# Designs tried in a protein design chat: VH-VL binders against Basement membrane proteoglycan (unc-52). Part 4

Target 1, 184 residues: Basement membrane proteoglycan (unc-52), of Caenorhabditis elegans (q06561r450to633)
Amino acid sequence: KDRLMFAGDAEGVTISDIEERTIDRNTPFSFFKTGYLTFDGTTDGVAKYWRLPQRFLGDKVTAYGGKMEFEIEFSGSGHHSSEPMVVLKGNQNILVHRVRNQEHVLRSDSPVRITVETYETNYEQLNGAAATREDLLMVLADLDAFLIRATHVAHQTSTSLGDVSWEIAVDRYTPDGLALEVEQ
Short names: E, the ipSAE of ESMFold2; O, the ipSAE of OpenDDE; V2, 0.75 times the mean of E and O plus 0.25 times the DockQ between their complexes.

## First folded at step 1 (VH-VL)

Design p06 (framework fv_ponezumab)
Fold by ESMFold2-Fast, scan of step 1:
Structure p06 (fold): chain C 184 residues (1-184), chain A 121 residues (1-121), chain B 112 residues (1-112)
Amino acid sequence: as target 1 above (184 residues)
Amino acid sequence: QVQLVQSGAEVKKPGASVKVSCKASGYTFTSYYIHWVRQAPGQGLEWMGRINPSGGSTKYAPRLQDRVTMTRDTSTSTVYMELSSLRSEDTAVYYCARSYYDSSGYGMDVWGQGTTVTVSS
Amino acid sequence: DVVMTQSPLSLPVTLGQPASISCKSSQSLVYSDGNTYLNWFQQRPGQSPRRLIYKVSNRDSGVPDRFSGSGSGTDFTLKISRVEAEDVGVYYCMQGTHWPYTFGQGTRLEIK
C-alpha cells in the first residue's frame, strides 16, 4: 500500500515545476494543519507540483483498476489554473488527469478530497488525445514521476496536500463467487 | 552525513556465487534507488542494474539478468547484489551508488567505497 | 543500447593549461520531460567515482569552478579551464536517459 499521512514529516515529498526542471528537495513546509503538508507564501506565477516520493514510483502495474485519493486545500483568489491536476510519467510517456469545471470543485479555504480511478478513461495525453489502456499500463510499468498540482489560483497565499493513497486493485471476485480481500 | 558502506573483498572459484552488501545511512533509505556498477581491472564502468528499496522492484542490464539478483532489507537499510555462475571476467570492483530518478536520473550522486571480487582457478 | 564515445582516450596536459574532453551519444539524450540526463564523473587512482556534473552543465556542490559542462542532443564537452595536479584521473560521461544506462570508455588525464 502506498500512503502519505503527513504526521509532522514531509515523507520525501518535494516541489517542482511540471517538467521537473527545478526541484526543491529542501522546501520549507509547515505542519500546523494536522494531517497536511502545507506550503505558505505567495506563488511566483509558475505552476508548482507536489512530487511524490520514490515509494510511489517504479513498477505500479498492480495499481491499474484501483484508485488514487488525496486531499487538497488552498487559500487565495483569482483565475483558476488550467494545468493538469495529476501527472504520471513513465516509459517516456506522460499521462494527465484534469479536473473539469474546477471552480465548482475547488474553493478557497475549503478542503476537497479528489478520487481518481486508475483507468485510461480518466487520463489523457498532454495534447488532449485520449489515453488507451496500453498507454496507461506502459506508464505504470515503470513510473518515473507522480505529480499533484500545488498551485490552483492566480493569487494564492497557501496550499496544502493531505492523506495521499494509491490503492492496488485485485480482481475482487472469482467465477465461483469467492471474494478476494482488497488492500485498504 | 550521507554514506554507503560496502562489505569486504571476496575471492571465489569459477562457478561459485558472490553476495555483496551496501549499507545506507544519513538519508531516507526508501527515497533513492540503489544502482550497482562494476569495473574490471584497468577497464571502464559497467552498469549492472538497480533496485527500488521501497517496493523491491529491480531492473537489470540485459547481459547480466540471468545471473544477477538484487534484494534489500529495510530494517537494516541494506541492499544486496548476488552474482551467480562466476567467470574469470567477473573479476572487478563492484560499487553501489544512489540515484533519485529510477529510469533516467540525475545520475549517481553518492557512491560506496567499492568491493573487490576476484574469480580465479 | 546507447553507445557513448569519448575522445581523446589519453589526455596529457601541462599544469595550468586547459583540457577538453568530448562525449558523443549514438542517439539523442533528451528525455520526455525535456531534460538531458548527461553526467560527468571523475575517478582518481584507487578511489570511487565522484560525480562532477549532472544534466549536462550543473556542477555538484564542492566541485571547483574550473570544471564546466556543455552540449546538447548527442554532442557533449567537459572542460577544465586550468588543470591542477589533483585533477589526475579518469573521466567518464554517462547517460541516464535510456535504459540500460551506459558509460563512455573513459579519458585518462595525465600531467606531462
Scores: ipSAE 0.006, ipTM 0.512, lowest interface PAE 12.8, mean pLDDT 83

Design p07 (framework fv_ponezumab; at its last look DockQ between E and O 0.07; V2 from the best seeds 0.00; counts 0 for: pae O 2.3 > 2, placed apart)
Fold by ESMFold2-Fast, scan of step 1:
Order: sequence, then C-alpha cells, then structure tokens
Structure p07 (fold): chain C 184 residues (1-184), chain A 120 residues (1-120), chain B 112 residues (1-112)
Amino acid sequence: as target 1 above (184 residues)
Amino acid sequence: QVQLVQSGAEVKKPGASVKVSCKASGYTFTSYYIHWVRQAPGQGLEWMGRINPSGGSTKYAPRLQDRVTMTRDTSTSTVYMELSSLRSEDTAVYYCARVLRYFDYGMDVWGQGTTVTVSS
Amino acid sequence: DVVMTQSPLSLPVTLGQPASISCKSSQSLVYSDGNTYLNWFQQRPGQSPRRLIYKVSNRDSGVPDRFSGSGSGTDFTLKISRVEAEDVGVYYCMQGTHWPYTFGQGTRLEIK
C-alpha cells in the first residue's frame, strides 16, 4: 500500500504539465488545511498535474484489481477542464481516467474523494479508445508517471490534494470479508 | 551541460562478450530512457534496444534479444549495454542516446560513440 | 516492423541552393495521443548523429532555421532552404511511434 498523508510535507510530490517537460520542483506549497497539500498559484491556461513520487512508480502490476483514492478540493469558477483526471504512463503507453459529468462531481470549496479501481474499464487511450487488460498491465509493469489533475476550472484560485492511497488487490475484501484475488 | 559519456574502444575475438558504458550528467537520470543504436562501417543506424533507468525495464530489438542485455546503476547515473557471442558483423560504432519518456520519443542527446571491432 | 524509406539516397547540391529529402513510412506514425513521432537526424563525418527535428516540424535548440520539417501520416519532408558547407553529411529520418524504433536508410548530402 502506497499512501501520502501530507502532514506538513509534500512527500516528494511535484507539479508539471501533462508532458512533464516543465517540472516545478520548487512550487510554493502551503499546508493551510490539515492533511492537504495546497497550491494557491494562478493558472496560465495550461493544465497542471500533481506528480506522485518515485515510490508510486516502477513495477506496479500488483496494483491491478486494487484501487486508487485521493481527495481534491479547489476554489474558483468558470468552465471545467476537459483534461483527464488521472494519467498513467508506462511502457511507451499513456492511459487516462476521465471524470464524467465533472460539473456534478467537482464543485468549488467542496472536497471530493475520488476512487478509481485499477481495471481497464476505468482507463482509455488519450484519443478515447478503450484500454484492454493487456494495455493496463503493460503500463503498470513499468510505470513512469502517475499524474493527478491539479487544475479544474478556468478561474482557479487554489487547489488541494489530500490523502492519496494506492491499494493492491489483497487490500480489497468481498462483502464476506475475504481477500479479493487479482485474477477473478 | 547535459551529456552522455561512453567508455573507450574495444577489440574482441569472435565468441567473446563486450560491455559498453554510458555515463549521464546534467539532467535527472530517471526522467529519460537510454537507447542504444549501432552503426556498422559505411552503413546506416540500427536501433538495438532501450532501458528505463527508473524501473530498470528493458526492451530489445527482436534480432538482438537473445544476445543483448542492458542494465543501469542509479548511484553512478550509468547505463551498460552488453552484447554476447560476438561475430564479425557486430563490428560497429555503438551509441547511447537519451529519449524523453513520453510526448517526444526521439533521441535528443547522444554519446560520443564506442568503436567495437570483432576480429580473429 | 515499420519500414522507413528515404529518397534520394544521394543528394549533390550546389552551395546556397535548397535541398529536399523525402521520408515515407510503411504505416501511419500518428500515436494514440494525436502526435506524430517523426524525427530527423544529421550525422557529419566522424561525428555522432544530432537531432534536427522532432514531432515532424519542431526544431531542436541550436538548429538553424534554414532547416524545416513537414508532412503527415506516412509522408514527410526535410528541407534545407540554403545549403552551407557544414551541412555535408548523412540525414536520417526515424520513427518513435511504433516499437521497435526504425530509421530510414540515410541520404548523403554532398556539395557539387
């Protein structure tokens, strides 16, 4: 189980654009709200992403069948971003998770806990084509980047990331309390 | 500032193995794949394979898969390419080159090359 | 494997004149992210290859603006608007869209 709790430390999280050509390692984060990593900088019209640290990368095949959870909160107004919410890069492939009907899920000054089960049905190619199980397993076998979208609305004044966890399949239990196998 | 520095020339006999090193400096070692490309005398460029310095995963050209091994040492920011069962046709200049992992997929910085000569 | 075909293979050019090199791929180089990963390299005699162009038309830092790339899908062109003596060398196209990465055969640019 990998987890980030943000108890006064960024824990290796950085900010970048989706391409990771511009990685901001000196972003002035604030810990204004307990358990959150906050960025109060204004957007320049380019989508920004929270980059998870190296311990979330590498061989992560065991995460298949588990789930990723994170909490986000933002302040702002305007049009909602069309960018993906989660970006996984690995083995020369990019798979993304998009939040459907974002305006109903993401609201200013309202924290939201997002759960993404690590199954191919929750991911797609950047062009919208469906991801196969093989696609997802190949990406997870050599994970290079795990990005979470930090910019949500056109006129954003702050964005916060809280309590990030990525659980392997054995951390999930059936309604009977039994461990869930990766191979169903 | 950004550079890849390779080990010196090698002369090997048929059947031997050669291990070429490529030392990276001036950038974040784990943010770029390292690819190996060779060039036989008077010939074009042939892609051999690549390594991801972050996880250590490798992907090799099918024709070389049984003979090539790529490794890295993150403490020294160095990538190694070992080619076994050498034949005279393996005589070439061997280059390492970095590739930004995504949204580029092209070699923007190259090592100076290592000449490997296979002769009896 | 994706086959990259360059033409001409030999290109004699008069100093100051334009030069053009064609590169054709056996299948589309458009990646699932919408980008086309077609690169152009220059190799001067005795030197390592140097990338000139990435993603079809973007020049690397330090590359003179007399070099330009264009094309889409399977057909690509590298143009040099005014050839200089230092441009002598072999030019290669390379695709990064499909594994394994593949290069064209190379085009030798010579001053006549």
Scores: ipSAE 0.298, ipTM 0.711, lowest interface PAE 3.5, mean pLDDT 86
Fold by ESMFold2, look of step 2:
Structure p07 (fold): chain C 184 residues (1-184), chain A 120 residues (1-120), chain B 112 residues (1-112)
Amino acid sequence: as target 1 above (184 residues)
Amino acid sequence: QVQLVQSGAEVKKPGASVKVSCKASGYTFTSYYIHWVRQAPGQGLEWMGRINPSGGSTKYAPRLQDRVTMTRDTSTSTVYMELSSLRSEDTAVYYCARVLRYFDYGMDVWGQGTTVTVSS
Amino acid sequence: DVVMTQSPLSLPVTLGQPASISCKSSQSLVYSDGNTYLNWFQQRPGQSPRRLIYKVSNRDSGVPDRFSGSGSGTDFTLKISRVEAEDVGVYYCMQGTHWPYTFGQGTRLEIK
């Protein structure tokens, strides 16, 4: 049930580097492309990520076994980024998802849907070691960041994120006292 | 210019509580944990706990967990540490320090310290 | 709690001579991500602690290259290749691998 539709609003999404040292809360986004959040500036040579808002964070253990899904599109040329597509940070750990054979999946001006089932087999440690189920459950237990890659090629002129969704189970307690509901 | 600026010295009676503030500036407040460390006169450093300013979650040293509370106010970029049921042994300088979340490079910026004196 | 044991606790040193401070932990400081979260701090008289070294051997910016850290597992060393007058103070090791974070007792460095 957690979704981002980008109907004229960024819905709390921001841009950052992987360490979150640089969080650009004043980035001018475009919504001309219906259902997408678009950033049409250039990067400063630092890989950038879409940062998902608070509603995707917190205690997400009940999302194990579901799936996360989003659409991406970019304009540009040059070598494909070697950075992870998804970065999850939680409970003192980082896990990443990398798109396999991405040069055949990701092409300029061609939107693509990315689906990542929430299982340890789709994640690895930053150093490349395989994730265990315990690793993933620990990250989900106190999820602090959910980053989706925004910089895909060396000479990128535009990047877009659309239709973000994550299947999670109902949680009656959050830091803000709200319950989160998930449809499967 | 990255800074952590703490509130002024406090003198308290045993059994009272104290609340020390730590105001951050010059960096993205929610990207760094704030840790608290204290130092009794003539003694070493003791880690007290830390707060994640994103969401407000906390982790406390087990020895202090029933007496310490940490909170934050993101609108003012300020963290608060409250220590209750004060004893003379709590007389110390209290420091806040920041640590980058998930890329732990240690406590790179420290506040100036707040002296708390507990006297009967 | 992980016990961090520093040696020596008092270290008088002649100007220009090397100094070495040992820090031992009661258990391995290697975290599941492969990193070792062993840090060194300097506290000059009347000041807040200052980070010198993080993750065993990485110097903070602005720390002179005469400071170096080394070690692995449970045994760690801070070295000053040539002690200067401004190095007077107390040096602490700290581990951040295990909760709660714990410090060594401190090593007081003084000029003879």
Scores: ipSAE 0.501, ipTM 0.800, lowest interface PAE 2.1, mean pLDDT 89
Fold by OpenDDE, look of step 2:
Structure p07 (fold): chain C 184 residues (1-184), chain A 120 residues (1-120), chain B 112 residues (1-112)
Amino acid sequence: as target 1 above (184 residues)
Amino acid sequence: QVQLVQSGAEVKKPGASVKVSCKASGYTFTSYYIHWVRQAPGQGLEWMGRINPSGGSTKYAPRLQDRVTMTRDTSTSTVYMELSSLRSEDTAVYYCARVLRYFDYGMDVWGQGTTVTVSS
Amino acid sequence: DVVMTQSPLSLPVTLGQPASISCKSSQSLVYSDGNTYLNWFQQRPGQSPRRLIYKVSNRDSGVPDRFSGSGSGTDFTLKISRVEAEDVGVYYCMQGTHWPYTFGQGTRLEIK
């Protein structure tokens, strides 16, 4: 299980846009809220994302079927972002998770826990096309980016990320999978 | 670009051993099994076994269990297949091929093959 | 071991005509997860095998749509709607449901 618990350190988390064209490695974060990484600043315009650190990347095939969880909080007003909440990039493919009815789920100054089961049914292509199991597995096999949306409303003044976890499990559903030994 | 590059042709005498290498590139090495398949001249394909680069666990064909050893070097993204006690019937082209871990959909990428000739 | 039986073993085809290859397994290839791990491979002369179809009917990327796989249980078929010159080679079915993996004998497709 991969986990991020913030205790005065960003743990390698950075901020970028969805295309990772602008990666801010020097953004000052605050840690006023226990267990949270906080970015104080306006996020008008292009949606920004938390870029998870290297330990969340690479071979993540065993994450399939596992539960992804994180907690977010923001301050601000305006309409909700239509951009994906989670972005996975790997093997030159991009899959995204969009939170349904986020207007009822995400409220200013109200922390919320987001849970995403790592199944293709919870992901789609950027263009909205359905993701296949194969698509997700290929992305997980060589995951090179894990993004969580940091911009939630049009006029946002602060955003926080906390308690990030991703379950890693051994798959037992394939003929070859049943014969595998766990190195750890 | 995803590719598997195998070592060059080998000529061995009966009773000897041969070790063929398969170097992977263009993808996360530990995310895929490496299977070995051989093909005798003018014959079909025979599955030999597979190795999990993550941890090194192996599974061999029963007929070859006592003679085949598969290993990996994660630092070089290379898998090795060693076949001992060589016989004339081991003369074949040997292929490595990758299969996604835990989700075996079959061998989607193959090496170019390595010809092993066993002759007295 | 699961025996994979292909038919025919030799398949002469006229360019532009359809082709069909049968593959039968001695046991059901349906795994407990509900998937059927039946693959089709193409091997052109002097080349490494290339996967065409996985899990009975799924085409790999880059595989022309003239190739199609079908079947269930123990009976499977690879079809080529319009044979082209580049389709010459040997075709193999393979099961990955049971250990050890096993291949069919191969079907040699030739142009008449």
Scores: ipSAE 0.082, ipTM 0.657, lowest interface PAE 2.3, mean pLDDT 91
ESMFold2 (binder alone), look of step 2: mean pLDDT 94; pTM 0.950

Design p08 (framework fv_ponezumab)
Fold by ESMFold2-Fast, scan of step 1:
Structure p08 (fold): chain C 184 residues (1-184), chain A 121 residues (1-121), chain B 112 residues (1-112)
Amino acid sequence: as target 1 above (184 residues)
Amino acid sequence: QVQLVQSGAEVKKPGASVKVSCKASGYTFTSYYIHWVRQAPGQGLEWMGRINPSGGSTKYAPRLQDRVTMTRDTSTSTVYMELSSLRSEDTAVYYCARGTYRGSYYGMDVWGQGTTVTVSS
Amino acid sequence: DVVMTQSPLSLPVTLGQPASISCKSSQSLVYSDGNTYLNWFQQRPGQSPRRLIYKVSNRDSGVPDRFSGSGSGTDFTLKISRVEAEDVGVYYCMQGSHWPLTFGQGTRLEIK
């Protein structure tokens, strides 16, 4: 399997709410450390999400059975968010991954590496209903959005995302969306 | 070389159905969307819908969704577009066109030669 | 549906002279990823459409540099710097930012 990863300048990454109703294309990002994007700020009570660039979207059926990994770090205090950590949208369906017992996993000023295997047992519908393998494959077949939660605690002062990778069978796409060969 | 080859011309009566094929070659069939676009005589281009050959997902133009069906056969790298309940207004040249990775957002870079469908009388 | 309006609908030009086609959309074509999915197509008599320009200003491989695209938001232009005999045909703009995809009504370029 190959990996899709962040490339350099954060090209195509934006911030939005979970519904993608408000998309901030002008939020300044900085590289806090090698490979990491930083968003400085607090919420207005609405969860914010990093929106991954186009190369993570489209036909990703070959990601089934692989894993996605990313590192998050935040500074802040207060009640932990109950919102999903990962949101996948495709074929008019939405599947989410939630981090269980988050207060033990996510701590201020401590980077955490999150690993999610691309299996239906790690995803659910927004209403909490279990995802089937067919649900996941349908979403992956025409992925429209890949969101990672950026707001983690009630009184957050900063958030960072980095070292994002997603294992797939060889699926080579250029930054302009031009597809390359899939190796057998 | 990348190529889309369509089936031959059809003449149909009102109320009949027509099924047009589009065979892809020279690239990985499941890596690109296929769109269908039609053009009535002397008129402009009208988008009908698209299919993702990998998962088979479709998106149709609202005005045609009750009459159009798109399918694919991955073993032959072929996409089909079926239009039912034909009317004289459906007389047109029907084109298939390849879309890039983010579907139709980058437009349609390779087109088939077109299939003329005539609905007579 | 997003309405795409082209002007002029008929464009007679003299060989070697420049030509310009306008395309206006009823809604902004800036997509949620920050890109603008506005394309230009050429259709020569009796032939399939050929894409000339994608994402406003990017030329497809094999398209002569005399063709250029520009614009933002809702207002777009296709320019031909020096019209050649082979440029005769109908030109269409198309938006890919909103479903359903929609085309302009076309501009017929003719040599005087």
Scores: ipSAE 0.005, ipTM 0.466, lowest interface PAE 16.0, mean pLDDT 81

Design p09 (framework fv_ponezumab)
Fold by ESMFold2-Fast, scan of step 1:
Structure p09 (fold): chain C 184 residues (1-184), chain A 122 residues (1-122), chain B 112 residues (1-112)
Amino acid sequence: as target 1 above (184 residues)
Amino acid sequence: QVQLVQSGAEVKKPGASVKVSCKASGYTFTGYYIHWVRQAPGQGLEWMGRINPNSGGTKYAPRLQDRVTMTRDTSTSTVYMELSSLRSEDTAVYYCARDRGYSGYDYGMDVWGQGTTVTVSS
Amino acid sequence: DVVMTQSPLSLPVTLGQPASISCKSSQSLVYSDGNTYLNWFQQRPGQSPRRLIYKVSNRDSGVPDRFSGSGSGTDFTLKISRVEAEDVGVYYCMQGTHWPYTFGQGTRLEIK
């Protein structure tokens, strides 16, 4: 199980736009409360994403059928954008997860735990087309990027990220460490 | 300036192996895939495979998968392509090429190395 | 593997005249994201290939606007509106939709 707990350190997290054209490795994070990494947003109008560190990347096919969870606390007002909440990139493909009715789920100053089961039914292509099981497995087989959206409204506001975990199906291994077959 | 600089020409005997290098500069090495494409004298382009410099993950052309190996060294921003059990038909210019390769971005090989000539003869 | 077929293989053209190259794929190049990953490359004698067009019709920075790409599905065309001496070389189409990536056999453009 991969996990991030923020205790005054960013734990290798950086900020970027969705295309990762501009990666800010010197982002000035603040820590509003213990366990949360707070990003105060930007004024450039471009959606920003937390980029998870290397331990969440690489060969993650064993994560299929598990789940990812993270806590988000949004502090602000305004209409929420429809940008993806989670972006996975791998094997030269991008799959995204969008939260429907996000304004109802992510209310100002109300922390929420978002759970996304690692199945193709929870992911789509950028254009909204459904992802296939093969699409998701290909992305997971060589994961390059795991992004979580850090800006939600048009105005510069604060968003906090905490307790990020991605369940890898450890129970698919025997006591000897032999992996179970993953169906394509 | 974005550049891919390849190692020099090689002359090999049949049955030998060759290892060609491709050194990247002027961009974030781990942000782009590197492809290898070869071209036999007077012939067209043949895709050999690609490597993800971030993870080390590879995909090889099925025809070549038993003989080709791609690796990288992130500390030197260098990708390597090794081809074993060389035959005369492996005589070619070998190119490395950079590829953003994600849906919604530039797709395909936008920056190429200068090429490495590999001659297989006895 | 997806087979990419170019025509003509040899294209003699008079300076200032238009040139057109066809590329056909054995199956649709529309990816599940709705994009078509069809690229065109130019290779001048003794040089590395240079990408001219990506995603069917998008011209790379620095590529003259006399080059244009068009097409959909399985049928694609590269056009040069007014051929110049520097255009001599071999042109390749390439698909990036299906693994493994494949190139057309090339079209040699020569000045008459």
Scores: ipSAE 0.033, ipTM 0.629, lowest interface PAE 6.5, mean pLDDT 84

Design p10 (framework fv_ponezumab)
Fold by ESMFold2-Fast, scan of step 1:
Parts: C-alpha cells; structure tokens; sequence
Structure p10 (fold): chain C 184 residues (1-184), chain A 118 residues (1-118), chain B 112 residues (1-112)
C-alpha cells in the first residue's frame, strides 16, 4: 500500500501538463491542514496534473483488483474540465479514468473522495476506446507516470490534494518473478 | 534548454565491452524514457532499447538482449549503455534520445562513435 | 519484427519544387487504442536525427509547415511542399506501434 500524507512536505509530488512536456518543480505549494497539499491555482488555460512520486511507479501489477483513493478540493467557478481525472502511463500505453457527470460529483469548496478500482472497466484509451485487461496489466507492469488532475473548473482560484493511497487486492497476490515477463 | 550530452569516441578490440554515457539537462530527467539508437557507417537507424529513468525498467531489442545493459543514475541525470562481446559489425554512431515509446524521440544526443577494430 | 519499406531510396529534387516520400509497413500500424503511431525523422549530413512528424500527421514544434504527413494502416507519405536547400538529408519513417520499434531504410533527398 502506498500513501501520501503531506505532513509539511510535498513528498515528491510535482505538477505538469498531461504529456509531461513541461514539468514544474518550482510551483509554490502551501499546506493549509494536515493531509493536504495545495497550490494557488493556474492562469495559463492548460490542464494541470499532480505527478505522483517514484514509489507509486514501477512494477505495480499487484495493484490490479485493488483501488486508488484520493481526496480533492477546489475553489472556483465556470465550466467543468473534460480532461481525464487519472492518467496512467507505461509500456507503450496511456490509460485514463474519466469522472462521469463531473458537475454532480465535484463542487467548489467541497472536498470529495475519489475511489477508482483498478480494473480495465474503469479505464479507457485517450481516444475513448475501451481498455482490455492485457492493456491495464501491461501499463501496471512498468508504470512510468501516475497523474491526478489538478484543474477542475474554468475560473479556478485554488486546488488541494490529500490522503492519496493505492492498495493491492486483498484476496489476490502476484509476487515478483511469478508474473509474465513484460520487459526484455 | 533541453540537452543530452554523450561521452566521447571509443576505439575497442573485438570481444571487449564499451560503456557510453548520456547526461540530461534542462528538463525533468525522470519524466521521459531514454532510448538508444545506433547507425553503422552509411546505414540506417537501428533501435537498441530504452530505459525508464524513474523505475530503472528496460526494454532491449531481441537481437541485442544478451549483450546490452542500460542503467541510470538519477543523482547525476545520466543514462549508461553498455554493449559487451563487441564485433566489427558493432562499429557505429550510438545516439541516446529522449521520448515516449509510441511517439518516437524528440531530443537527441550528439552521438558517440564506437569503432571496433583489431 | 515489423519491416518498414521506404521509396524512393534516392530522391533528387529541384529547389522550390515539391517532394514526396512513401513508407509502407509489413503490418497494420493501428494500435489497440485506434491511433496510428508512425513517425518521421530528418537527418542532415553530419547531424543527429530530429523528429519532424509524430502520430502520422502531427508536426513537431519548430518544424516548418512545408512538411506534412499523411496515411493510414500500412501506407504513409511525407510531403515537402516547396523544397529548400536546408532540407537536404536522409528521411526515416519509424513505427512505434509494435515492439521492437523499427525504422525504414531511409530516403536521401538531394538537390538537382
């Protein structure tokens, strides 16, 4: 189980665009309560993502069948973002999770806990095509990036991320060396 | 500025090993794969493999899998490519290049000439 | 391995005229996500390759608009609308759909 608590430290989290072409290590962060990492918003019109640190990356095949959970809060108004909420990159593929009817799930100044079960039915390709189990397992076998969306509405003034956790499936176990080789 | 700077030219005898370095600067080192591509004199490009600098995970071209090893040092933002059991047909310019796997490589090093002769 | 075949291998062109390079793959380059990952690179004499086009038709930042890519499935084309002296070099297509990744054998563009 990997977890981020943000007790006065960003714990290696950085901010980028979805392609990770521009990675911001200098964005000022603030901590307004235990368990939360915040920044003062964005003004450039580009969707921003929290990039999870290295301990959430690498061989994560054992996460299949478990769940990802995190808490987000934002302040702002306007149209809701159509960008994916979660982006996983690895082994030649990008798989995304989208929150349906976001305007009913995400509200300004109201923290929400997002739970995404690690099954192919919760992920799709960038173009909307369904992910297969093989696609998801390939991505998890050498995870390069784990992104969580940080921009939610057109006129955002702040955003916060808290209590990030990623759990393995309790009733299943695939130890290192027993999974099919994905990388030669 | 985004830049990849490679180590200098190498001359090796058959059966030796060569280790080429590639130092990244101007971007987040762990945010992109580093690929290795070689080019024999007067020939085309051949993909050798790639490393994920974040996880250390590697993929090698099947033809080279038993002779090539890629490693990285995140403290110095440097990737290494070691090729063992050198043969004359390994004489080539070796390039490191940054990129996501599907999209190819967007930033390339200057190249390192490796000559294998007796 | 997927074989990438370019034609012509030698392309003499007159300055200011258009040029066209073909790239054919031995297998469909449509990935499981429905996208096609065919990329084009330019190598000027004595220089490292540089990417011109990614994912069939997307021009890389800083690449002049005289370069365009098109195609689908197994047949792809790189076009230069008006060749300039600086365009001399070797052009390579590359597929990213199937591992291991493979390049075409290259097309040398030269001025008549």
Amino acid sequence: as target 1 above (184 residues)
Amino acid sequence: QVQLVQSGAEVKKPGASVKVSCKASGYTFTGYYIHWVRQAPGQGLEWMGRINPNSGGTKYAPRLQDRVTMTRDTSTSTVYMELSSLRSEDTAVYYCARGWELYGMDVWGQGTTVTVSS
Amino acid sequence: DVVMTQSPLSLPVTLGQPASISCKSSQSLVYSDGNTYLNWFQQRPGQSPRRLIYKVSNRDSGVPDRFSGSGSGTDFTLKISRVEAEDVGVYYCMQGTHWPYTFGQGTRLEIK
Scores: ipSAE 0.006, ipTM 0.484, lowest interface PAE 15.0, mean pLDDT 82

Design p11 (from p09 with heavy chain D99A R100K G101Y S103Y Y105S D106G; framework fv_ponezumab)
Fold by ESMFold2-Fast, scan of step 1:
Structure p11 (fold): chain C 184 residues (1-184), chain A 122 residues (1-122), chain B 112 residues (1-112)
Amino acid sequence: as target 1 above (184 residues)
Amino acid sequence: QVQLVQSGAEVKKPGASVKVSCKASGYTFTGYYIHWVRQAPGQGLEWMGRINPNSGGTKYAPRLQDRVTMTRDTSTSTVYMELSSLRSEDTAVYYCARAKYYYGSGYGMDVWGQGTTVTVSS
Amino acid sequence: DVVMTQSPLSLPVTLGQPASISCKSSQSLVYSDGNTYLNWFQQRPGQSPRRLIYKVSNRDSGVPDRFSGSGSGTDFTLKISRVEAEDVGVYYCMQGTHWPYTFGQGTRLEIK
């Protein structure tokens, strides 16, 4: 289980666009709420993402069948972003998770805990095609990037990320080409 | 500014191993895969494998899988390619090349090292 | 493995004239993200390969506009609209859609 609690430290989290072409390593984060990493506003109309640190990357096949959880809170108004909520990149493939009916789930000034079970049914290709189990396992076998969307509405004034965790499945699973093992 | 600088030429006997280095500079080392490609005298290019410097994860060409090992040292931004049980057929120029990992090879191999000549002779 | 077949293998061209190189793949190179990962490389005598084109038709920075790439699926072409003396070398197509990555056998462009 890897976890981020943001007790006055960004813990290696940075901000970028979805393509990671521009990575902001000097983001002026604020910690107005203990346990949250806060980024103020959106400046260019391009979706911004929290980039998780190296300990969430690498060989993560043991995460298959488990879940990732994080808390987000934002302030703002306007049209909701259609961009993916979670982006996983690995083995030169990109799989994304999109929140269903997000305008009903994400409310301004209301923290919400997002839970995504690590199964292919919760992920798709960038073009919307369904992800296969093999696709997800390949991405997890050599994870290069784990992104969480930081911009949620058109006229956003702030966004916060808190209590990020990614845990393994409690059972053993042997997918085609890969093996997962439970640790005590 | 972006550069990949490889180690110098090697002469080896059959059965020996060779370890070639590739030092990266001018970019974020962990943001790009490093591929290894070789070229025998008068022949075309052959892909050998790649390493993800961020995770250390590797993927090798099936025909070389039992003999090739790729490693990296993030503190020095250097990738290593070791080829064991050398044969005369392994005589080639060995190149390292960087590739953006998240968009396939579409941004792949845009910067190459100068090459390392490895000669296997008895 | 995906086989990449180039033609011609030898391409003698008069300076200032156009040149065209074909590359055919044994399988479609369209990736699951909708992109086609077909690259073209130039290797001048005694030098490292240099990428000219990526994703079928995108020219790398510093590559003259006389170079262009086209094609789809399994059939690709590299065209040089006006060959210059510095264009002498071997040209390779390369696919990055399917593992393991594979190169064409190369086309040697020569001035006649």
Scores: ipSAE 0.011, ipTM 0.569, lowest interface PAE 8.9, mean pLDDT 83

